# Ledger of designs, part 11: VHH binders against q9xw16

Target 1, 132 residues: q9xw16
Amino acid sequence: MSGWNAYIDTMTAAAPSIKRCAIVGAADGSVWARTEADNVFKASEEELKTFVALFNDVTQVPAKGADIEGVHYVVPRTEESLIFGKKENTGFFAVKTKSAVLIAVYEGPNEVAAQVRKAVESMQTYLNNAGY

## First folded at step 12 (VHH)

Design yb9
Fold by ESMFold2, look of step 12:
Structure yb9 (fold): chain B 132 residues (1-132), chain A 119 residues (1-119)
Amino acid sequence: as target 1 above (132 residues)
Amino acid sequence: QVQLQESGGGLVQPGGSLRLSCAASGFTFSDYWMYWVRQAPEKGLEWVSTINTGGGSTYYKDSVKGRFTVSRDNAKNTLYLQMNSLKPEDAAQYYCARPYPPPRSGDYRGQGTQVTVSS
């Protein structure tokens, strides 16, 4: 569909445990691309705006957790440009670039979490180097 | 002005091979992850493969993995898709591409090159 959806397809191919994924604007949560059809990434504009604002001070996030797609996640740890959320056998990685936030929601054990992180961080590095 | 030009398509029998090329100009080719998409008649665009800036990481749609190989030559500003063990389901117009800058939807791509697989 849109050109940025090819990058969604790239990340889901890199880590098949990703079930839903989005690339959104870091300033306002506007959707550049997301998984569609049966795997629609379902987050409201208000929720995405709140979610991307978590990166303004990631040190506050572990105390309160994070919400995306109407689901509340415990946030065991953060890094300056990374938020890791966990709920039961599911989780997410979100990473920030200059202009975007990449969000990948996955299912599976801790082994697949490392693959998901690697997939989003590879894209993060590229987008930063390309000026995004 | 960004320009992409695909070539190398043709008619092959099932099990045959083709090598597609994509000539890039008007941008710094080596700075971008590039991808191949394809479109069969009356079907939507389908992502096929992506390659990172240096060519060290490649990604494939499941149905082509093991049969297709994406590569690039940054000195020649050229992207390639080696297609082996072609199936009738692979018949399509193939495009190389990179995204438009947001908020503009879509991508830069060429006119495409036709791959036909027939017994």
Scores: ipSAE 0.866, ipTM 0.937, lowest interface PAE 0.5, mean pLDDT 93
Fold by OpenDDE, fold request of step 13:
Structure yb9 (fold): chain B 132 residues (1-132), chain A 119 residues (1-119)
Amino acid sequence: as target 1 above (132 residues)
Amino acid sequence: QVQLQESGGGLVQPGGSLRLSCAASGFTFSDYWMYWVRQAPEKGLEWVSTINTGGGSTYYKDSVKGRFTVSRDNAKNTLYLQMNSLKPEDAAQYYCARPYPPPRSGDYRGQGTQVTVSS
């Protein structure tokens, strides 16, 4: 690993329930870094392009949900720079920075969600402050 | 230009300790989450530890938790890695790093510092 993969590892260390994670360009969904090996983040370029575009109008997302890695998630609510979803014992948090979208897919009871959110939002804050 | 210079490596026996340092220049050090990576012979580069800008949050690879401590001195533009209870499997070239700006892949890092653990 190298580069932004270190930040992927950082997020997964911060929240062990994260199974897969990616940092992508907010403009086009281009992958900057992602989990690999046994936990490959499998979203396609086209899917990511569609996903990051959800942030153009997050108010519409709860009505239609969100798809990641071919999996459809229910989105209970959104914030300006936050989309999160749930499906059974899994979920995701996606946060937008100036230039990136951080996506973390997690598995576990609902109680683990707070830790996942904290992990991605910490990175979000850092990246925003750093100009990304 | 961004420059990172690692130091502090050496030969130690199992159970020994080392303290690595990384001198940073050419960028605002305090603005970045910095990390350590290592590369053992015939193995890929692996993440070891990350520290946030203020030093209040640290993150570690599972295999080094409880033994390694990352810290930083922003006034000195220096990153540290205290390595205790060293094991043979910790032997590697250690690098201090920050990522290149996207879309460029890879890291800014120095020449590294060699850590050898042998009885």
Scores: ipSAE 0.932, ipTM 0.963, lowest interface PAE 0.4, mean pLDDT 96
Fold by ESMFold2, fold request of step 13:
Structure yb9 (fold): chain B 132 residues (1-132), chain A 119 residues (1-119)
Amino acid sequence: as target 1 above (132 residues)
Amino acid sequence: QVQLQESGGGLVQPGGSLRLSCAASGFTFSDYWMYWVRQAPEKGLEWVSTINTGGGSTYYKDSVKGRFTVSRDNAKNTLYLQMNSLKPEDAAQYYCARPYPPPRSGDYRGQGTQVTVSS
């Protein structure tokens, strides 16, 4: 199960507050890798296809929020290639590269959000530079 | 053709050290985050460590942190894993790797190098 899952393990090691994450294709939401075992990233194919399409116009996302794993998040902030979602004591960062969307779902207070964002943005920069 | 070749494994006692090497060819080694994975008998592949393109960021599985050090020499196209304070749980076939391009699952890796830890 190595392969792209090694990058999943790398992100969870970089930011321990990440509880579930995935790397999916930007065009169709196809799963390249995700957290598995007891902490499986549980999004369906239909959810992922809808989720990655949010990046087609991130300016519309704050008004409607975002759904992943059957959970609805308020989206207080987006950037050209980043969506931040929040619900109670959980949140997510999602970032888009040329070919992928990286999704990290974390738990904890807002103080840990910066660590999660740094982990996903480091991988985003690498994947873009590598042509993904 | 992407090629990775691991070496440096062997038999050591608990508490011993080994240094693994991984020679890379057939791709631009310095453009990729590289990682080490390992496989013990009756177990699946387990991620051990990752290093970014320049070597400035390193990441470790909790059980090896503080004992293992990953490094790279981009001029020699070589990845290293320094393994100190080895434990029986570290015994495995070790591989250096990078992922296949999607949608193909899995990774490019070599034949691996065996690390055996016994009294």
Scores: ipSAE 0.864, ipTM 0.937, lowest interface PAE 0.5, mean pLDDT 93
Fold by OpenDDE, look of step 12:
Parts: sequence; structure tokens; C-alpha cells
Structure yb9 (fold): chain B 132 residues (1-132), chain A 119 residues (1-119)
Amino acid sequence: as target 1 above (132 residues)
Amino acid sequence: QVQLQESGGGLVQPGGSLRLSCAASGFTFSDYWMYWVRQAPEKGLEWVSTINTGGGSTYYKDSVKGRFTVSRDNAKNTLYLQMNSLKPEDAAQYYCARPYPPPRSGDYRGQGTQVTVSS
């Protein structure tokens, strides 16, 4: 591991309920870093390209949901730089920075969602301030 | 030119302590999250700890939680790692680092400082 993988490790440390996560390019969905080993983030490049494009018009996402790693999630609502979804006892948070999208997939009761959101938004704020 | 220089390593017995330092230059240190990584012989580089810009948030690898403490002094452009209750499995070359900007892979790192834990 190196570089942006350290930020993957940081997010998973910040929220233990995160099972898989990735940092991808906002423009094309290219993978900068992702969880590996026992918890490999498995979204394809094509899927990620489609996913990051959702941020071009987040208002449409609640109506159709979002797919990550071949799993369809219900999206209750969106914000300008935030998409989150739910499926049973799982969910995801995706936040957009100037040049990246941070994606965290988590497992657990609804109560863990707040910690996951905080983890990804903290890094979002940092990356934005740093110019990324 | 980004420069990082680690120091403070050494030989200690199990249960001992070390305090690592990292001197940073060539960039605005206070604008970046910093992290520690380590590499043991015949093992890959592994993440150890991260600290945010102001030092108010710290994150740790599970195996070092409660034993290691990361801190920073932005006025001195210095990163620290206090290592207590050291174990043999902590022996490694330790580096302070920040990532290269995309699309480059890897880190800005120094030459590292060697930590040896042996009875």
C-alpha cells in the first residue's frame, strides 16, 4: 500500500462499519485507491464511470437509485456533493470533491451511518481544502 | 522540493518506548494530513497512523491502538510518533509520508528510521 491507500485505511479506521471503500476520479471513475485483501472493493471501471456521472445531476438519483458493486441501493435523498443509499442492513455514502469521489460501503444498523458519513465528509473537507 | 526526514529509531527491548520525529520542508506542512507507515523485512509497506491538519483527529492501525500516539507541531513542521509497549512485531523501518498527487502512485517519504525490538 501507499499514497491514497493510506486514506482508504484512514476512513476504515474512522468508521469500523465500513466494509469496503474507494477513492476514484470524479471525471471518469478511475480508481485511485480501494480496499483490498479480505474486503476488496469490486466495482468495475465501467460501473464507476456511470456512478460518478450521477453527480452531474443528483436530483434524478432518488428516482432511480444507485448501483455499486452490482448491488442496487435505494437513495432516499441527495445533496449537491453527497449521494447515500440503503439496502437492508447495508448502505453507502459517496461524497464528491473537486476531483475525486469517495465511496464507503458499510454494514450495520442505521445508527452506524452517522459515523460513516462523518468519516467520508471529514476527508471530503480536507481534500477540497487541499485542492483535490 | 518536498523533503521528509525521520529520526528517533533505535533498539529497544519488548515493552520499551521510542519517540519518532519527522522534519518536513518544501511544502506547507500545516495544509496536509500526515501519516506514518512502516515496512518490516520481507513484508510490504503498511499504514500505521494518520493525523489531520490541526491534530484534533488521529487514526490508528488496530494493532497499535492504545500503544502509539501520533501528534504534530505545525510551528516546527514536525510530525511525531510516540511508541509505547513496543512488541517484536513492531520492528520495521518507519516513514512519515504524504501521498503523491494523482495520477502518480506512492508517497513522499524520507529515508526512514529503523526500529528494532529484541530481548
Scores: ipSAE 0.874, ipTM 0.931, lowest interface PAE 0.5, mean pLDDT 95
Fold by ESMFold2, fold request of step 13:
Structure yb9 (fold): chain B 132 residues (1-132), chain A 119 residues (1-119)
Amino acid sequence: as target 1 above (132 residues)
Amino acid sequence: QVQLQESGGGLVQPGGSLRLSCAASGFTFSDYWMYWVRQAPEKGLEWVSTINTGGGSTYYKDSVKGRFTVSRDNAKNTLYLQMNSLKPEDAAQYYCARPYPPPRSGDYRGQGTQVTVSS
């Protein structure tokens, strides 16, 4: 397997409610690593390019919502480098680093959202400090 | 030049223990999350465990949780894997690693160290 997939496995272990996640390039959405095998992260390249561009102006994202894996999410919350999306019993957290966007799609009640956010933010902090 | 060197493998009976070491040089070891991967014959590389830069957070594949402990000594540039209650399915070549910079796929690894578990 690719080396960056170890970090996919790491985030999934950190928050078991994560069903799929990906690490993609911030400039173009190119996939560095993603959940594979039984539960593949299925976003298209065009969708990822549109998705990472949301971070160019996060203040406009609540009005638009966000699409990933062909699913439309309402975005009730953004921060300078974070987008939180919701749909029914599912959601996502996405965070931006200098060079990457981390995306984690989870299922479960609202109580698990904090664990998912912590998992992606821990990786975000590391990647920024390592120069990514 | 990034270099990683694994050691500490060997032959043990089921239920036995081994402690693997990984000596790192050529990069600032303390700045990176490090991980162990393993490879058995006719199988791909499999993630085993990850440790963050300071050692305060550790993560494990489900099948090794409770039996394996990853740790690091940043003053010695060394990563460790304590393996207890070893099972035949744990037999593999073990590598310590960190990823190549994207977009290159793969990781920096050493030659690995062999763990064999047999009665």
Scores: ipSAE 0.875, ipTM 0.939, lowest interface PAE 0.5, mean pLDDT 93
Fold by OpenDDE, fold request of step 13:
Structure yb9 (fold): chain B 132 residues (1-132), chain A 119 residues (1-119)
Amino acid sequence: as target 1 above (132 residues)
Amino acid sequence: QVQLQESGGGLVQPGGSLRLSCAASGFTFSDYWMYWVRQAPEKGLEWVSTINTGGGSTYYKDSVKGRFTVSRDNAKNTLYLQMNSLKPEDAAQYYCARPYPPPRSGDYRGQGTQVTVSS
């Protein structure tokens, strides 16, 4: 187990609707940690490289949407360090830190989204303060 | 040098309690979300609990919720794990940890402390 997998487990504990999640390098999409076993985060290296590059200009993302694990999501809006998407009863939150991108894919009604966002943003704040 | 040292393990009967401690040195303890992991025989390392910097937020593996409590004393650079209502499946070597800086895999942890649960 990677040390950073503890933080993956922490986020999934904080928001049970999270099905899969990953912590990747903001520069190149390299995987630091991800959900494994029964809920493997399946995004390819090339896909993650493309995804993290979205943070270079988040203003264009709502018009195009975002792809994760081969699934296309509608992106209603973005913030400087936040991209979130929706597809039917699923969605994702992605937040950027100084050196990482945290991605959480969840399943459930819209009501669960707030808890997922809180989980990833709490981790985001911590990592930023810690220099990551 | 980052150093973590676990203690407090032992042999208890099912339903018993233990309190684990972890002494930290060589880094600013209060800057990190610390966590406990455990490894049972013939099983992989598994996450048990995490606590944020101030101790106000705690997270737990489902199987230990309601039985385990993580806490910390930043003034003493110490992490704790109160373990109540222990079950045989809780038997393992317990470690306190913080992750290595990326891209290095793994985490800083001590020698661990053994928890055995048997009637």
Scores: ipSAE 0.933, ipTM 0.964, lowest interface PAE 0.4, mean pLDDT 96

## First folded at step 16 (VHH)

Design wd1
Fold by OpenDDE, look of step 18:
Structure wd1 (fold): chain B 132 residues (1-132), chain A 120 residues (1-120)
Amino acid sequence: as target 1 above (132 residues)
Amino acid sequence: EVQLVESGGGLVQPGGSLTLSCAASGFTFDDYALAWYRQAPGKKRELVAGIGTGDDTVYMDSVKGRFTISRDNAKNSVYLQMNSLRAEDTAVYYCAAPKEPPEGYGFDYWGQGTLVTVSS
């Protein structure tokens, strides 16, 4: 879905600390768009299938953590449509829309996470309003 | 009000051991993951270890096999057992907790920190 690449570009432009980003189907983890080239999002669809299923019961995620691109993150807490994790100087934000999950992996000091969250939640709001 | 109070820091020789403790209050302790950070002089604060609401743990690579994070929900406490300490482990160590919804983007609350100095 080449049209979804524009949303990847929007998020990465809004938060320069985002290293890799993907938009995947909420139902099955299928990749709709992702960063590529030097910043290729490397999670397999099998892994993504497992990841998006975390949103079925987010209350259990802090107990188990989350895996993205073969990396394990601790999850401080969750919300109904928000999962975020940390490892060393990296982290991720994942938000769920009506039909998609937006995933942004970032790197930097703790303060950069605020901008990353804003970027993915802004896109979340936009896509929800658009019916996606 | 969220409070995190670290203790257990001190001076230790290389190869020595130290256990840090953190007493937490002001939030529903059992619902959140906790973490230890450290900050050495002139360096950025970095995540040393995290523990989920279960037994899930995450460590920075340089402390794997040497440090162990644990929690006691009955005591609202989180611990960091540090073995085989090295000079490069010298830092102020901070206990960290997330903010409750809707705010927060990681481990947003920090204690005052406890100094760990590893030196011969």
Scores: ipSAE 0.894, ipTM 0.947, lowest interface PAE 0.5, mean pLDDT 95
Fold by ESMFold2, look of step 18:
Structure wd1 (fold): chain B 132 residues (1-132), chain A 120 residues (1-120)
Amino acid sequence: as target 1 above (132 residues)
Amino acid sequence: EVQLVESGGGLVQPGGSLTLSCAASGFTFDDYALAWYRQAPGKKRELVAGIGTGDDTVYMDSVKGRFTISRDNAKNSVYLQMNSLRAEDTAVYYCAAPKEPPEGYGFDYWGQGTLVTVSS
């Protein structure tokens, strides 16, 4: 429905280990686009509002962890515009742009985690350069 | 240089308990989450438990309620208390830490591991 769906497709194509992903508004967590169909990204509006607020002070996040789709992740550490988390054989990477937060949930070993990080950071750069 | 040294593994009967310890050095211990991973014969390495910079914890579903991760920042150490051990808990257990920014993708440093064998 939104023109943002193409960016979802670009990220999932760049890193096939991504199982679900979304683009949400950085201010309020409103969903601009997400994976659909059999791989629906199912985070609630309340959860996403809480999640994007973590970027207000990323230094506090490793003490609390993060929740996405009702799953609690340990956050090993953060960077200025990057939060990532781990639980069992799954994880997520989330990056903030000027207007949005990009969230990708993946499965697999550390080798695929690097691919996922690269995919979301490449899109982060593209959207920032485009003014988003 | 980052070093992670595990200890406390051994042979134990089903239903028994063990405490694993990990001494860490070469990074700012207080700034990072820490984890225990394990690898059973013929299986991939899996995250057993993680602990944030505070008291936040995450557990693999099959160990929840039986294992407890803790940390002592004064001693740069992380621990795994393992209770109600089962044969399927047999594995090499690894202490793990993330790389410092801007590198890394998760828990990227591992120790050499300590073997836990649960059998009768």
Scores: ipSAE 0.691, ipTM 0.880, lowest interface PAE 1.3, mean pLDDT 91

Design yc1
Fold by ESMFold2, fold request of step 21:
Structure yc1 (fold): chain B 132 residues (1-132), chain A 119 residues (1-119)
Amino acid sequence: as target 1 above (132 residues)
Amino acid sequence: QVQLQESGGGLVQPGGSLRLSCAASGFTFSDYWMYWVRQAPEKGLEWVSTITTGGGETYYKDSVKGRFTVSRDNAKNTLYLQMNSLKPEDAAQYYCARPLPPPRSGDYRGQGTQVTVSS
């Protein structure tokens, strides 16, 4: 598995607490790449379409939370291009680029969350600069 | 058009070293994260290493970490992979790459360079 899946592998190596991640199209949630082998990212097409639409107005997301992989997360914080979700000892960071949304689901305490955020934002910056 | 040309492969004994090179043309090399992938016979493509645009961060598959070093020279449009302490399981065709534009599912890569590890 090559192409955009190499960036999935890169994200996992950058922040080992990431258990699953995906790169999906910002307009419709179409999957460019996802974690597949040992720990499949199993969000449905309907979930992904709904999920990426959250970026149309991130200010409304904290009131409703977010669903991914059939799991409901509380969303304590959003920024224009970033959504942070938490449920118990798990969470996600999602960031939007010009053409994509990067989603990273992690496990661990809040100390670990900073590492995950740094990894997704590094790739977000790169993808934006590369025209994605 | 995007072109990538790998070189530097060969036959080496276990514990030996090789340095792979990848010459890039037809795109602004310094704008892209680049990666190495490899393929052994009857196996799928396996990600090996990624390097960021300026070379400030490098990432490795666990099984090669500490033995392989990815680097780049943006002035020469060249990507490198220094492979030390080679093992038989490292034998493969090695490719440098970047992704095809979505929704296409592959990558831009060259013809590859063969690494063979045996006594």
Scores: ipSAE 0.855, ipTM 0.929, lowest interface PAE 0.5, mean pLDDT 92
Fold by OpenDDE, fold request of step 21:
Structure yc1 (fold): chain B 132 residues (1-132), chain A 119 residues (1-119)
Amino acid sequence: as target 1 above (132 residues)
Amino acid sequence: QVQLQESGGGLVQPGGSLRLSCAASGFTFSDYWMYWVRQAPEKGLEWVSTITTGGGETYYKDSVKGRFTVSRDNAKNTLYLQMNSLKPEDAAQYYCARPLPPPRSGDYRGQGTQVTVSS
């Protein structure tokens, strides 16, 4: 178990609608930690490399959408350090820190999205303050 | 050097209580979300609880919710885990920890403290 797996478990505890999540390096998409066992986060290294690069210019992402784990999501809007997408009753939130990207894939109605966002943004704030 | 030292473990009967402590040194304790993990015989490390820097938010493994309480005293550089209504399946070596910097996969933790639950 990665030391950072504790933070994966923390995110899933903070938002039960999160099905899979990962913490990856912002520079190269290298996996620091991810959900395992019954809820394996299955994005490939190449896919993650492409995904984290979206943060280089988030303004273009809504027009293109975003792919995670081979699934294409519509991206309604972005912020400087936030990309979120939707597909039917699923979605994702991805936030960028100084050195990491946190990705949370969730399932449920729109009402659960706020809790997922809060979970990833809380950790985002912490990691930024801690120098990560 | 980062150092963590767990204490407070022991032998208790089912339904009993223990309070674990973790003394931290060698880093700014108040800057980190700290967590507890445990390892039972023949099992891997499993996450138990996390507490935010100021203690404003706490998170728990489902199996310990309502029974365990994590807290911290940043002035004393100490992390706590109050364990009530202990069950045999809670028996494990308990560690307080923070992650190692990537690309390292482990965490900083002490030698742990043994919790045994038996009639």
Scores: ipSAE 0.934, ipTM 0.963, lowest interface PAE 0.4, mean pLDDT 96
Fold by OpenDDE, look of step 16:
Structure yc1 (fold): chain B 132 residues (1-132), chain A 119 residues (1-119)
Amino acid sequence: as target 1 above (132 residues)
Amino acid sequence: QVQLQESGGGLVQPGGSLRLSCAASGFTFSDYWMYWVRQAPEKGLEWVSTITTGGGETYYKDSVKGRFTVSRDNAKNTLYLQMNSLKPEDAAQYYCARPLPPPRSGDYRGQGTQVTVSS
């Protein structure tokens, strides 16, 4: 177990609608920690490398969408350090810190999205303050 | 250097209570989310609870919700875990921890404190 797995567990605890999540290196998409067992985060490192690179120019992402775990999501809009996508009753939130990208994939009605975002952004703020 | 020292473990009967403490040094304790993990015999390390820097938010493993309470005293550089209504399945070595800096895997942890639950 990665030392960062506790933060994975923390995110899933903070928002029950989160099914899978990962913490990856912002520079190369290397996996620091991810959900495992029955809810394995299945994105490949190659896919993650491509994904984290989206943050180099988030303005282009809505036009092309984003892929996570082989699933294509529509990205309605982006912020400088935030990419979120939707697909039917699923979606994801991804936030960038100084050195990491936090990705949370959730399932449920649109109403649960706010809680997922809050959970991810809370950790984002903490990690930034902590120098990560 | 980062140092964590757990204490407060012991032998209790099912339904009993224990209060674990963790003394932290070698880093600015108040700057970090802290968490408890445990490892039972022949099982992997599992997350138990997390508390934010100021203690404003706490998170728990489902199986311990309502029974365990995490808290902290930043002035004393101490983390706590109040464990009530203990069950046999709670028996484990308990550790307080924070992550190692990337890209290293693992935690800063102490030697842990043993919790045994038996009738």
Scores: ipSAE 0.887, ipTM 0.937, lowest interface PAE 0.5, mean pLDDT 95
Fold by OpenDDE, fold request of step 21:
Structure yc1 (fold): chain B 132 residues (1-132), chain A 119 residues (1-119)
Amino acid sequence: as target 1 above (132 residues)
Amino acid sequence: QVQLQESGGGLVQPGGSLRLSCAASGFTFSDYWMYWVRQAPEKGLEWVSTITTGGGETYYKDSVKGRFTVSRDNAKNTLYLQMNSLKPEDAAQYYCARPLPPPRSGDYRGQGTQVTVSS
């Protein structure tokens, strides 16, 4: 396993509603780590490359939505380093660091979203401070 | 050179306790979320616990929640794992670790310390 899988496990521990997540390179979408085993994060390399590129201009994303693992999500709004989407009882949070993008896909009522966001933003802050 | 050295393992009976230590050097210890992993015979490496830089937040594998406690002393560059109510399923080689920088896979970890739980 990648050492970064420990951070994947950490993220899922921080928010039980997270079903799948990944840490990828911000420049090219290369996978550093992702959930595996029973809940495999299934985004392709090409899809991830496209996804991380959304952060180059987040203002356009709400009009287009975002695709993760072949699923199209509505994106209500974006921030400079934050993209989040919703689909029925599922959603995702994606945050950008200096060199990475953290993606967490969750399932549950709207109330669980806050916990998921907190989990990914906590790690975002850490990674930024650590130079990643 | 990044170095991690685990210690504190041993043989205990079910229900017993151990306290593992990890001495870190060669990097700014306080800048990293540190974690414990373990590997039992014929099993893969599995995550056990993570602690944030200042120790403000801790995370645990479900099977060890309520029994294990991770802590750190940044002044001593040391990571700890208090293991209570040990079960046979906890028997493994335990490692403290931080990730290798991408694109390298794996992590920095020491030689590990052996934990055996047997009646």
Scores: ipSAE 0.930, ipTM 0.961, lowest interface PAE 0.4, mean pLDDT 96
Fold by ESMFold2, fold request of step 21:
Structure yc1 (fold): chain B 132 residues (1-132), chain A 119 residues (1-119)
Amino acid sequence: as target 1 above (132 residues)
Amino acid sequence: QVQLQESGGGLVQPGGSLRLSCAASGFTFSDYWMYWVRQAPEKGLEWVSTITTGGGETYYKDSVKGRFTVSRDNAKNTLYLQMNSLKPEDAAQYYCARPLPPPRSGDYRGQGTQVTVSS
């Protein structure tokens, strides 16, 4: 079925450097949609529950880093509803809405990171305004 | 209750054009990003295009980019898909949609409208 996966397709079309992404429930990490098929987003629900809880106090995340898909990322910066993680030439942006966390894992230099951030923040704003 | 009704499909020759419409009711249409999906025989649902709430941004599957244009008229609660330069691989049942609320999977969509390309 399409459903929330249409929004996965929308984000990957908006920022082609996104290699995998997911939309998960903010309270429990339950997967609403994720990249499937040949490039599956592989995080377990247990891992996602831990990951979304990082948004309970984003100011503590840079000291500890973040794990997704079994990979540890350094977190150079956070904002109230945003976590940016880096590992070598890959990284992620995660943003929180009222009900969801959007996670996008990308590959490439700094200029593509800005495009990824713009794509996830555009969806974040929409979901918040739509009551999610 | 959310209702979506697609129309405008038909039989065209390769290279032809069609304009699909989707009438929306039972929700505040202007608050939602809307998308088109399609389904050909023996295939799953395939995302085609998304449009933002005010129509300021549009997004397309690579194979239709430059040929299809999604648009909306929020005053008429209507979503459109202009399809130009149609190819045999575009033949499918087309649906307009938005997601069901979690925990439900899937989308709100209508009965769809059939696009058939004659060759």
Scores: ipSAE 0.860, ipTM 0.934, lowest interface PAE 0.5, mean pLDDT 92
Fold by ESMFold2, look of step 16:
Structure yc1 (fold): chain B 132 residues (1-132), chain A 119 residues (1-119)
Amino acid sequence: as target 1 above (132 residues)
Amino acid sequence: QVQLQESGGGLVQPGGSLRLSCAASGFTFSDYWMYWVRQAPEKGLEWVSTITTGGGETYYKDSVKGRFTVSRDNAKNTLYLQMNSLKPEDAAQYYCARPLPPPRSGDYRGQGTQVTVSS
């Protein structure tokens, strides 16, 4: 039950406002690990394939928004390897590495967004340096 | 080949302390976030703690926070877990670990070291 799920547990401990998260393959959206139990990350294979493809041209994402777990998010900004989405009192950060996309869905006011971003970017930097 | 070897387990009374060690070889230890997991009899593996490559950040399962401290010495290729105020529910086989490369599930880990807490 551990493995890549230990890194899921690490991210949720780093930013308690993260309610669901996943590490998925950047090429195809295949799930390496995700939150489970009562807070299951509920994105389909088809949805994840579409989602990771957004990183092929992040400049087009603000006009379209993004869908995760069947929920549509407004995307107010992107960076080359980062997509930030918002819906009401929830949001997500997604970051891309060489081989993976990290997705963290959080709840709370904008004040917690920095903590979530820091958690996913710390893991992003590590995975890139480790060759993922 | 990746090798991890845990040591330092034993039998203690509730409230006691133990210090676990993990000797690493066969990979560049300082390049990886390392974690401790534990397994009680007939239970799944439970994440306990993670430490970043340089040791600048540490993370803990809520039930051990304030009682356990993870640390590393990259010059010695060694990971540590200081366990204080041990409770019966902490009794388990403890493993140090890092993930297997995807798509494989699971982790590289050693044989584990047994922690027993009884009165």
Scores: ipSAE 0.854, ipTM 0.929, lowest interface PAE 0.5, mean pLDDT 92

